# VHH binders against q3afa8: the designs that were tried, part 36

Target 1, 265 residues: q3afa8
Amino acid sequence: MDKASLGIGIFDSGVGGVTVLKELINLLPGENFYYLGDTAHVPYGSKSKEELLILGDAIIRFFLKLGVKMVVFACNTSSAITLPILKERYPVLMEGMLEPLRKNMPAKAKVGVLATEATVKSGLYQKKLMETNKFQEVYMIACPQYVPLIEKGIVSGKEVEEATREYFEPLLKEEVRDVVLGCTHYPFLTETIQKLYPKIQVIDPAAYVAREVYRKLKENKLLGENGGKVQFYVTGDEKSLKNLGSLYLGYNIDRVQKIDLEVIV
Key: E = the ipSAE of ESMFold2; O = the ipSAE of OpenDDE; V2 = 0.75 times the mean of E and O plus 0.25 times the DockQ between their complexes.

## First folded at step 20 (VHH; framework vhh_nb_b201)

Design y6 (at its last look DockQ between E and O 0.92; V2 from the best seeds 0.81)
Fold by OpenDDE, look of step 20:
Structure y6 (fold): chain B 265 residues (1-265), chain A 125 residues (1-125)
Amino acid sequence: as target 1 above (265 residues)
Amino acid sequence: QVQLQESGGGLVQAGGSLRLSCAASGFTFSSYAMGWYRQAPGKEREFVATITTGGNTYYADSVKGRFTISRDNAKNTVYLQMNSLKPEDTAVYYCARVAVFTYYGSRIYPEADYWGQGTQVTVSS
């Protein structure tokens, strides 16, 4: 079987990864995708490194059984913690949320980052950004209200706007003009954010991820030609993926296959 | 290479004042936020004050209203004016380049990427 005809695996702990999927579909129409939402084990931010690795191994094995030529970590937590380890364990191309951004984002004096509390607390995201020497000041904003609202399908209106105003207050005070969405859920709020702050450049890492995926596939002569299929998988509840995924992707997700990850302890 | 050198520390009586200075070199001073931290014996290093490139200042609750951070970009120097000093202010004070500002609601956590060697401040009762 022509390796280039194999699909691309995308995983997240939940529905947030569909934002990455959308960018990949747009940029890579010749590819087939397998999306896995590990909804049975959400949230990832509260798990230990060891737990995340166990899940990560199971996820990679799942994709390998399906036949993939690349796995995309559409999860910031996994990108930061497990990807560097798993890429050494398995002979498959891998990409995450952080490295494409770090590599390709233009230098700015100041940058804001909206992220979950767990991401902010880990300190890894801001550390990695600073290591690029592209920024003098990084403003990390914990946004604990966003994911709960988004998961409820609330991506506009008073509640989101009020939360957004709160989170952006320090950014505006410091005249930050570039704001990175440091959670894969947050692109659901892009329109709302832009409406409130039209002068702010909202940066979605998913765009950088898609470009990097394209680059790697091209470099390895693995670009597909006859793709366009997307298969959805979940390990737990499918409701969020069906509802919010459909909303974001702009089409109805009718089929979601429930799977059990083969966890090896 | 980045260098930060503190001065102005010493012994002072409770209620007294000191002014610390930090001379910076090895980077474009005006492009970075600066700050002060302190470490008392047997305690962890703690944030004291920071001043952003935009001139905004932030203070720890314990020093708010008593300490003032300022900067002179022409001299590549950041200052800490310490008034109404208390025995509990006794510590080694460190100058720092602040690179990350973490926000949890209204609470700010400045993080430094470079440190000076520190200057001793002792406040006697």
Scores: ipSAE 0.834, ipTM 0.945, lowest interface PAE 0.4, mean pLDDT 94
Fold by ESMFold2, look of step 20:
Structure y6 (fold): chain B 265 residues (1-265), chain A 125 residues (1-125)
Amino acid sequence: as target 1 above (265 residues)
Amino acid sequence: QVQLQESGGGLVQAGGSLRLSCAASGFTFSSYAMGWYRQAPGKEREFVATITTGGNTYYADSVKGRFTISRDNAKNTVYLQMNSLKPEDTAVYYCARVAVFTYYGSRIYPEADYWGQGTQVTVSS
């Protein structure tokens, strides 16, 4: 079988990886995609390295059974901790969230990151950006109001604008012009942010991931032509994927297959 | 190599003043935020003051109103003017280049990427 006709596996601990999937669908319309949300094992941010490796191994084996030429780690924690190890265990191409950000962010004097309190506390974005030596000042903004508003379907209007003005106040004071969306929910807010601050460049890491996926497939002569299908899987609850995922993708997700991962302890 | 060299420490009586200086080399000084941290014996190093490239200043609550951070980009030097000194200010003071500013609401948590060797400040009486 032609390896270029194999699909692309995408996983996240939950529904957030849909923001990566959307960018991939738009940039690579000739490819087939398999999306897995590991909703039975969320949250990943509280798990040990050993637990994450066990889950990551199981997810990659699942995708290999489906027939993939590439696996995309649409989870920041898995990208940082498991991808470097798992790429040595499997010959399949891999891409994650953090290296595309590192590779594709241009050098800037200042960069801002909007993130959840948990993400800020983890130190992952701070560490990755500091290690590049591309930035002189990194501004991390904890945004506790955003996810609750987004979960209620409130992505514009007075409440979101007030929260956004509060979060952006220190960024404006220091003249930060490049702002990274450090949570997979935050792309829903891009239009509101751009309306309030049209001169700020809003950066969704998902776009960088899609570009790196394209480059790797092209360099390896693996670009597909006759795809365009997306299949959705979860290990637990499917309602968040159907609700939030459908809203972001702009079409109704009507078929989601529930699976059990084969873990080897 | 990034080098930060502190000076101006010493022994001073409570209520007195000291001015710390930090000479910087090995990088484009005017393009980076700078700061001061301190560490008392048996305690963790703590933030004291920072000045961003935009010229904005931030202070720990314990020193606000008594300490002033400033910089002279022509001399590649950052200063800490310490007035109304208290015995509780006794510590080794470290010059730092500050790279990360974390915000939880109004609270700021600056983080350094390079440190000096430190200068001892001892406040008596």
Scores: ipSAE 0.720, ipTM 0.899, lowest interface PAE 0.5, mean pLDDT 89
ESMFold2 (binder alone), look of step 20: mean pLDDT 88; pTM 0.884

## First folded at step 21 (VHH; framework vhh_nb_b201)

Design z1 (at its last fold request DockQ between E and O 0.88; V2 from the best seeds 0.84)
Fold by ESMFold2, look of step 21:
Structure z1 (fold): chain B 265 residues (1-265), chain A 125 residues (1-125)
Amino acid sequence: as target 1 above (265 residues)
Amino acid sequence: QVQLQESGGGLVQAGGSLRLSCAASGFTFSSYSMGWYRQAPGKEREFVATITSGGNTYYADSVKGRFTISRDNAKNTVYLQMNSLKPEDTAVYYCARVAVFIYYGSRIYPEADYWGQGTQVTVSS
C-alpha cells in the first residue's frame, strides 16, 4: 500500500468546511479529497467535549476505512477541543484551523476576529492567539447573525450589510485593519465585507491551512498525483452543501453520499 | 518587566469622591489599552472601566456616569476618577493592561494580561 496515493479527509459540521476544501483543491489539485459534513449532529458549538470526542473519533475511523493519509479538521471548535486529543489516539497526520493561523499570521499590533458565539464563549481562540505574542490586542466579535444568513444562501444585500456594519463598528472605532474570519462559513461573506470596507485586510485561515497541509505532506514524502477527485458525504441533510457548496466551489456537487457514523458510547 | 503600581485608595464617606492613579512601566504605554478592575470580599474580580490605546472609554453598567477613566501618555499613567461613591463600591481596585476585547453586540468584556498589586477603596455609609 502506497501511502502517498491515499486521500485527504476533511470534515466540518456542515457546509463551512467547503471554504477550506476550495483552498486545498487550488493548492493541491492532484490530491483526492473526501469531504464529510456531519449535518446530523449540528451544531457542534453546543456539544460537550465528550460528545465532540465521540463524534470526532467516529469521523476519523470513517476516513481511515476510506484510506486517508491526513485528516483536516475544518471546524474551529473541533480544532481547538478535539484535535489535540485525537492526534494522540491515531497515527494519521492531522491539521486544524488554529495552528496554521498561529504559525503563519504576521505580527500585528491589533487583530480582529469574527467568530460564532460558541467560539467566543469557549475562550480557546483568543487564548491561542495571545499565546503567540504576535499581537498586542485581540478583538473578538461575536457574529450570531452570520451563520443563519449563510445557511439560507444569503451572502450579500441589505440584511448582510446591516449585520456587517454592526459587527465592524468596534473594529473601525479602534482602527483595527486586520480581520480574521474565525468561522469556516464566513469566507462566503468576503466580497460583501470588502465592498463595505476596502481598507480592511480580510484574513481567511483556510489559505494557511492549505499551506500547512502541503508542507506536512511534502515533509513526510506523501505528496501525490492521484487524480484530483473529490467525494462528498453527509450524515444528515445535504441541501446546504449541494446549493451553497456548489456555488462557492464554482462547480456542481451532484453526488453526495449519506452515511451513518458508527458511534461508540 | 511589566509593572503597574496603583495609588490613591483610602477611606471615603458615601457620596464622596476619590481619584486612583496607576503608574506603568516596562512596556510602550501609549500602544496598549488600560483598565481598572475591582474585587470585593468574597466576590470575583470584575471589570470597572477601560481606556483603549486610541483613547476610547468603556464602563461597567454599575459605574457609568459616576466613574471616569483617563490616561496621560506622557506620564505613563492611567486614572480612575470615582464620584458619588456607594458602599457597594468598596473593593480592592486593580490597574490592568487590557489585551483582549470581546464584543457581544454593544456589550464589551475586556480581559487583562497584567495586573497591579491593588489599592483598597473603602466607602463608609
Scores: ipSAE 0.783, ipTM 0.914, lowest interface PAE 0.4, mean pLDDT 91
Fold by OpenDDE, fold request of step 23:
Structure z1 (fold): chain B 265 residues (1-265), chain A 125 residues (1-125)
Amino acid sequence: as target 1 above (265 residues)
Amino acid sequence: QVQLQESGGGLVQAGGSLRLSCAASGFTFSSYSMGWYRQAPGKEREFVATITSGGNTYYADSVKGRFTISRDNAKNTVYLQMNSLKPEDTAVYYCARVAVFIYYGSRIYPEADYWGQGTQVTVSS
C-alpha cells in the first residue's frame, strides 16, 4: 500500500480539535482524516505527565492500527507534554499545536495569548513562546469562561461578548494587536472576537499546524491525492462532537464510532 | 548578554525614602517591561512593581501608594522611588526584565526572565 494513501490521525480530548481538523481539510483536500476525541478521559489539563503518556501511547497505537501516515496532536496539553516523548517512541510523523506556531509566527513586540487556566498555570505556553525570541512581551490571559460557554454552544451573544471584553481589557491597555488563541476551542469565538475588535489580529494556531503538516507531508512525499473522507471516533460521550463539531465544520457529523483505548499501565 | 545592575540601596529609618536604580544593558531596553522584586530573609521573592514598555505601571498591594516605578529609556534605567518606608520593606531588591504578564481576572502576575544581583534595603524601626 502506498503510504501516501494512508490517512492522517487527529486527536483531542474533546471537540476542540475539530477546529484543527477544519484547517487541515481546507488546506489538504487530498487527505483522509481520522478524528479521535478522547472524551472518556477529559480533562487532560489536570492529568499528570504519566497519565498523559499512558493515554498518548494508547492513542498512537490506535492510529497505527488504523494505518495513518501522520498523527496530529490537536491538544495543547498533549502537544506540550507528551508529543516530544511520543515522537521518539513511534516511527510515525507527528505534529502538535505549539511548534508550528513557534516556528512560523512572525515576530512581534507584544503578543497576547488567550488560554485556559490550566494552560496558563502550566507555564509551558509562555515559556515556549519566549524561547523563540520573537516577542518581548507575552500577555497570558486566563479565560475560564470560554470553554464552558463554547461547550454549551454559546459562541456569540452577550455572555461571550462580556467575557471577551473582560479578557481583552489588559490587552487593549497594553496596545497588544496580535492575539493567539491558545485553546483549540477558542476558534469557535473568532467571529465574535473579531466583531468586537476588528483591529486585532486573531491568530489561530490551527492554521500554522495545517501548513506545517502540509510541509512535512510534502517533504516526505506523502501528500495524498484521493482524500476528502473524515471518520470520527470518541472514547466516551459523542454529543459535543456531533453538535459543536457539526456547527464548526459546517456539515452534520452523523457517524461517530465509539472506541476503547487499549491502555497499558 | 543581558545585564541588570541595581544601585541605591542602603539603611534608612522608618518613614524615610530611598530611590533605587537599575542600569540595563545587552538588549533593547525600550522594548521590554521592567520590574522590581524583593526578597526578605526566610521569605520567597515577591513582586513589587513593574512598568511595561508602554509605560503602564503595576504595584503590589503592599507598596501601592508608597512606591513609584519609572523608567528612562534614554539611560536604559528603571527606578524605584520608595517613600514612607517600613521595617517590613527590608529586603534585597532585585531589578528584573519582565517578559510575561499573566492575568487572572483583575490579578496580574508579572514574570521575569532576567534578574539583577540585588541591592540591600534595610529599614530600621
Scores: ipSAE 0.877, ipTM 0.959, lowest interface PAE 0.3, mean pLDDT 95
ESMFold2 (binder alone), look of step 21: mean pLDDT 88; pTM 0.885
OpenDDE, look of step 21: ipSAE 0.865; ipTM 0.957
ESMFold2, look of step 22: ipSAE 0.776; ipTM 0.914
ESMFold2 (binder alone), look of step 22: mean pLDDT 89; pTM 0.889
OpenDDE, look of step 22: ipSAE 0.857; ipTM 0.957
ESMFold2, fold request of step 23: ipSAE 0.764, 0.731, 0.777; ipTM 0.907, 0.905, 0.914
ESMFold2 (binder alone), fold request of step 23: mean pLDDT 89, 88, 89; pTM 0.892, 0.890, 0.890
OpenDDE, fold request of step 23: ipSAE 0.866, 0.873; ipTM 0.958, 0.958

Design z2 (at its last look DockQ between E and O 0.92; V2 from the best seeds 0.83)
Fold by OpenDDE, look of step 21:
Structure z2 (fold): chain B 265 residues (1-265), chain A 125 residues (1-125)
Amino acid sequence: as target 1 above (265 residues)
Amino acid sequence: QVQLQESGGGLVQAGGSLRLSCAASGFTFSSYAMGWYRQAPGKEREFVATITSGGSTYYADSVKGRFTISRDNAKNTVYLQMNSLKPEDTAVYYCARVAVFIYYGSRIYPEADYWGQGTQVTVSS
């Protein structure tokens, strides 16, 4: 079987990963995608490394069973914690949310990062950014209001704008002009953010991920030519994926297959 | 190699003043935020003050109104003017390069990536 004809697996703990999927679809129209939302085990941010590894192993095995040539970790938590380990365990190309950004993002004196409280608290994101020596000052902004609003389908309006103004206040004060979306949900707010702050460069790691995926596939002669299909999977509730995912992707997600990872965490 | 060297510590009576200095080398000083931390005996190191590359200053609540952080980019030096000193201010004071600022609402948590060796400040009652 031509390995290049195999699909690409994408997983997240929920619907946020569809923002990554969208970028991948746009850049890689010749590829087939398998999207897995591990909705049964949310949130990932509160789980231990051990738990995340158990889930990660199961997820990779799931994709391998389907037949994939690459797995994309469209989850910041997994990208930071489990990806480095899992890439050594399985003979499949893997990519996450952090490395493409780290590798390819241009140096800036100052950078802002919008992230969940859990991500900020973990310290891993800023650590990884600082290791690049690309930044002198990193401003991590915990954005606890964003995910709840987004999950409700609220991506514009007064509530989001007010939250955004609050979060951007320190960034503006310090004349930060580059702001990274440190959560896969946050691209839903890009338009709103840009409306409020047109001079801010909003950086979506998903774009970097897509480019890196393309690069890796090309280097390995694994670029697909006859793709364009997306299959959606969930381990728990499918509602968010169907509703919010459809909204973001611009088409109705009608078919979602429920799967069991057969893990206890 | 990044180097930070503190000076100006010593013994002072309550109500007195000290001015700490930190000489920095090994990096483009003006491009980085600098800060001061302190560690009292038996306690964890705590944030005292920071000044961003842009000149914004932040202080711990315990020192607000008494301490002033400043910098001279031409001299690659950051200062901590400490007024109205209290016995509770007794600690080893560390100069730091501050690379990360974490914001939880109105709360700011500066994180340092490099530290000096520290200078002892003792405030007697």
Scores: ipSAE 0.857, ipTM 0.954, lowest interface PAE 0.3, mean pLDDT 94
Fold by ESMFold2, look of step 21:
Structure z2 (fold): chain B 265 residues (1-265), chain A 125 residues (1-125)
Amino acid sequence: as target 1 above (265 residues)
Amino acid sequence: QVQLQESGGGLVQAGGSLRLSCAASGFTFSSYAMGWYRQAPGKEREFVATITSGGSTYYADSVKGRFTISRDNAKNTVYLQMNSLKPEDTAVYYCARVAVFIYYGSRIYPEADYWGQGTQVTVSS
C-alpha cells in the first residue's frame, strides 16, 4: 500500500523524455511523476558506456531518495547501454525504450531507425529488432546532430532540414518507408520530417513504453491512486524543458528545480 | 535450413581475376540483401561487398573499383567478380545474408545473420 503511493522517476539527458512522460500521464493519471533532465551532461549520445553508467547510477540514487517504485529510462541510449546493468544493481522496477519497441513493432520488409551514435554502437537496438524475425533489412542511422539542435530549441528550419536530408539519404535510396524514432528527443522533429518526406511513416515508441509501465505496475500491485502530480528537475539549463517541454505537454511547466547529481567515481 | 554454398575460389597470380559464386537456398532470396566478407589468417573477418534486395551495391574501400558484386534472383545466386588481384586479397571468402546496415556518417557497416562455409582465395606474387 505504502509502496503503491510512491512516485515514478523518469529521466532523460534533456527535454526528450517529455515525449514519454506525455504518454505516461495520459495512461496513468493516478500516478505521481518525477522528471529529471540531465541537461548538464547532454548529449548522452556521444558519451562512453562508463560515463553513462556513472550518471545513471547517480540518477537512480537521486530518485530513490525522493521515493520511487519505478524508474523509467526515457532515453534510448541509456536504455540500450545502462539499463541491463543497473537493473542488477538496484531492487527498484525499471522500464526502458527497447523492450516495449521489440514487443510491439509490426512486421515490415524494411525498417529504418534514427538513433544516437551511442545507441547504434551498443548493438543492442539492432539485436532487439532482429530478435523479432519481422524484418529483412534494418537500416540504423546514427544522428549526432539531432539532440544538440533540439536541446537548443531548434526543431525546424534550414539547419534541421539539412541534417535530416543527410540522415534520410540512404533510407530514400533503399525505399525505406517506415522509420522508428530511436531517441526520445526525435518526436520534436516529426513535423519537419513529415514536411520533407510526407510518404514516410514515422513510428514513435513512447506509447508502447507507457503500456508496459502500466502492465508492470498492475502485475506488481503498485498502481497508485489520487496522484497526478509531476515534479520537474534539471542538472543544468532549463530553457528547453520550459519551452519545448511545455508546448509538447500542452501546459506550462511552472517550477523546475535545479539539482546536483551525487557522482561517485 | 538457410544454405549458402560458395564456389570459384582457388590460386591466381597477382594482377589476375577470379569470379566467386554463391548458391542460396532455404529462404526467399530476392527479399534479402547478400554480401561477401573475408578473413585472412590472424585477422578479423572484414566486409568486402554487399548488394541489397533492391540492387544497390556497397564496397569496402580496399576493393572499390576492382571488385563487382552482382546477383541473379532467378538462380538464387550472388557473384563477386574480383579483378586486379593483390597478395593482400588472400583470404577465405564467405558468402553471407546481410540483415543490418549501420551508417555512421558516410561509413557503412553491413552485418550478416547467416554465413557460408567459405572458399579459399590465394593470390601469389
Scores: ipSAE 0.746, ipTM 0.902, lowest interface PAE 0.5, mean pLDDT 91
ESMFold2 (binder alone), look of step 21: mean pLDDT 88; pTM 0.887

Design z3 (at its last look DockQ between E and O 0.93; V2 from the best seeds 0.83)
Fold by OpenDDE, look of step 21:
Structure z3 (fold): chain B 265 residues (1-265), chain A 125 residues (1-125)
Amino acid sequence: as target 1 above (265 residues)
Amino acid sequence: QVQLQESGGGLVQAGGSLRLSCAASGFTFSSYAMGWYRQAPGKEREFVATITSGGNTYYADSVKGRFTISRDNAKNTVYLQMNSLKPEDTAVYYCARVAIFIYYGSRIYPEADYWGQGTQVTVSS
């Protein structure tokens, strides 16, 4: 079997990962994708490292059983916490949300990062950004209103705009012009953010991820040529994936397969 | 190599004033936010004040209205003017380079990546 014909696994704890999937599909039309939303075990941000590793192992094994040539961690939490460990455990190409950004993002004096409270609290995101020496000042903004709104399908309108104005106030005060979306849900709000702040460069890590995936596949002679299929999987509720995923991807997700990771966390 | 050196600490009576200075070297001073922290005996180090590269200042509530942070980029120096000092202000004061600003709503948490050795400030009653 031509290894290049194998698919790419993408996982997230929920629907946020579809924003990464979208970028991957756009950049890599010759690839097949397996998307896994681990909706049975949300939220990831509140889980221990040990729990996340248990889930991570199960997820990787799941993808390996399907036959993948690469696994993309479309989850910031997993990217920061478990990916470094899992990379050493399994002989499959892996990529996450943070490293592509770190490697390829241009240096800026100031950078803003919109993220969940859990991500901000972990300290890992800002730490990793600072380690690059690309930034003198990093402004981390906890955005607790965003995910709940997005999950309700509210990605525009007064409520989102008000939240956005609140979150951007310190960024504007400090004349920050580059703002990273530090949550995979947040690309749903890109249009709204840009409408409010057209001079702000909104940086979606998903674009960097897609480019890095392409680079790795190319480097390893694993680029697919006959892809274009996407299979969706969930471990729990599928409604969010079907509804919001369909909206973001621009087509109806009709078929989602429920799976059991057979883990207790 | 990043270096921060504090000066200006000492003993002062309650109600008095002190001006701390911090000389910085080893990095492009004007490109970074600077700050002051303090640690009292038996307590954790706490944020006092910060000034961003853009010149915006932020203060802990406990020192707001009494302390003023400023900087002279030409001298690579950050200052802390401390007025109306209280015994509760007694601590070792540390100069810091502030690299990360965390915002939880209206609450700001500056985080430093480099520290000075500190200077003792003692306020007697």
Scores: ipSAE 0.861, ipTM 0.956, lowest interface PAE 0.3, mean pLDDT 94
Fold by ESMFold2, look of step 21:
Structure z3 (fold): chain B 265 residues (1-265), chain A 125 residues (1-125)
Amino acid sequence: as target 1 above (265 residues)
Amino acid sequence: QVQLQESGGGLVQAGGSLRLSCAASGFTFSSYAMGWYRQAPGKEREFVATITSGGNTYYADSVKGRFTISRDNAKNTVYLQMNSLKPEDTAVYYCARVAIFIYYGSRIYPEADYWGQGTQVTVSS
């Protein structure tokens, strides 16, 4: 089979990766995508590096069996912690959330980042931003409440607003005006954040990721006109993907295949 | 290139005071957070105090109320006023440029990208 005709694998711990998928579909409408939400193991933000590597290994093997030319880590936690390691284990092209952000962020004196605990603890997100020399002060906020709320379909209302006020308190104190959504779930909360803090510019890296995916495919002569189909997979519950995912993408996700990951020890 | 030079350390009796200074050069001082860290023998370097470019200050719990960080942007200098010193404050104190602020709930973990050579503070019992 011609490599350019192969699909693009995209994974996240749950529904969050659809925020990246939307940008990919818009930029690459002729490509076929395989979306995997690892909903049996969401949230990733509370998992150890060892757990995430085991899951990531299994996910890449699943995509290779399907036939992919590229794997997109549409999970900031996995991008920070596992992508640098897994790209050495597998010859398939990979792209994540961090390098596109690094390449495309404009210079700012101060930047805030909302992220999972695992992403923050990795230190790699901070390091990637500091390598740019574009920022003098980087504020990393661990947001452990967000992914569980989003996966339950709770993206607005008092519970989300209370968590958001807690997370933004240090950013407001330092008058941070630019805040990166350091988890692919967090774009679901953009309206709530902007309602509470209209002066803050919310930055979603998903469009940057789509541009980098396009550039890598073009550079490797792997762009294809392959029908523009999307196939959806989960390892557990599919409710948030079908509900929030469909709303965000603007079309109905009604065919979701449940799979079991093949963990290799 | 980036240079941080501490001064003001020494021997002091418990309950006494010292003022540390750090002269900075090789970068736009007013645009960066600055801080102080310390390292006792056999221990990891630990955070003491930081002052952001906007002038907000943060302190380790062990020094709150006793230590005051300040800066003079005209002199490219950061200070640490240390009062009510305890033997437990004995350490090498490092001036630092601070670039990353990590928050877990209300707890802040400032991370430095450049360090001075350190100055010894010894507090006699």
Scores: ipSAE 0.783, ipTM 0.914, lowest interface PAE 0.4, mean pLDDT 92
ESMFold2 (binder alone), look of step 21: mean pLDDT 89; pTM 0.893
ESMFold2, look of step 22: ipSAE 0.734; ipTM 0.916
ESMFold2 (binder alone), look of step 22: mean pLDDT 89; pTM 0.891
OpenDDE, look of step 22: ipSAE 0.854; ipTM 0.956

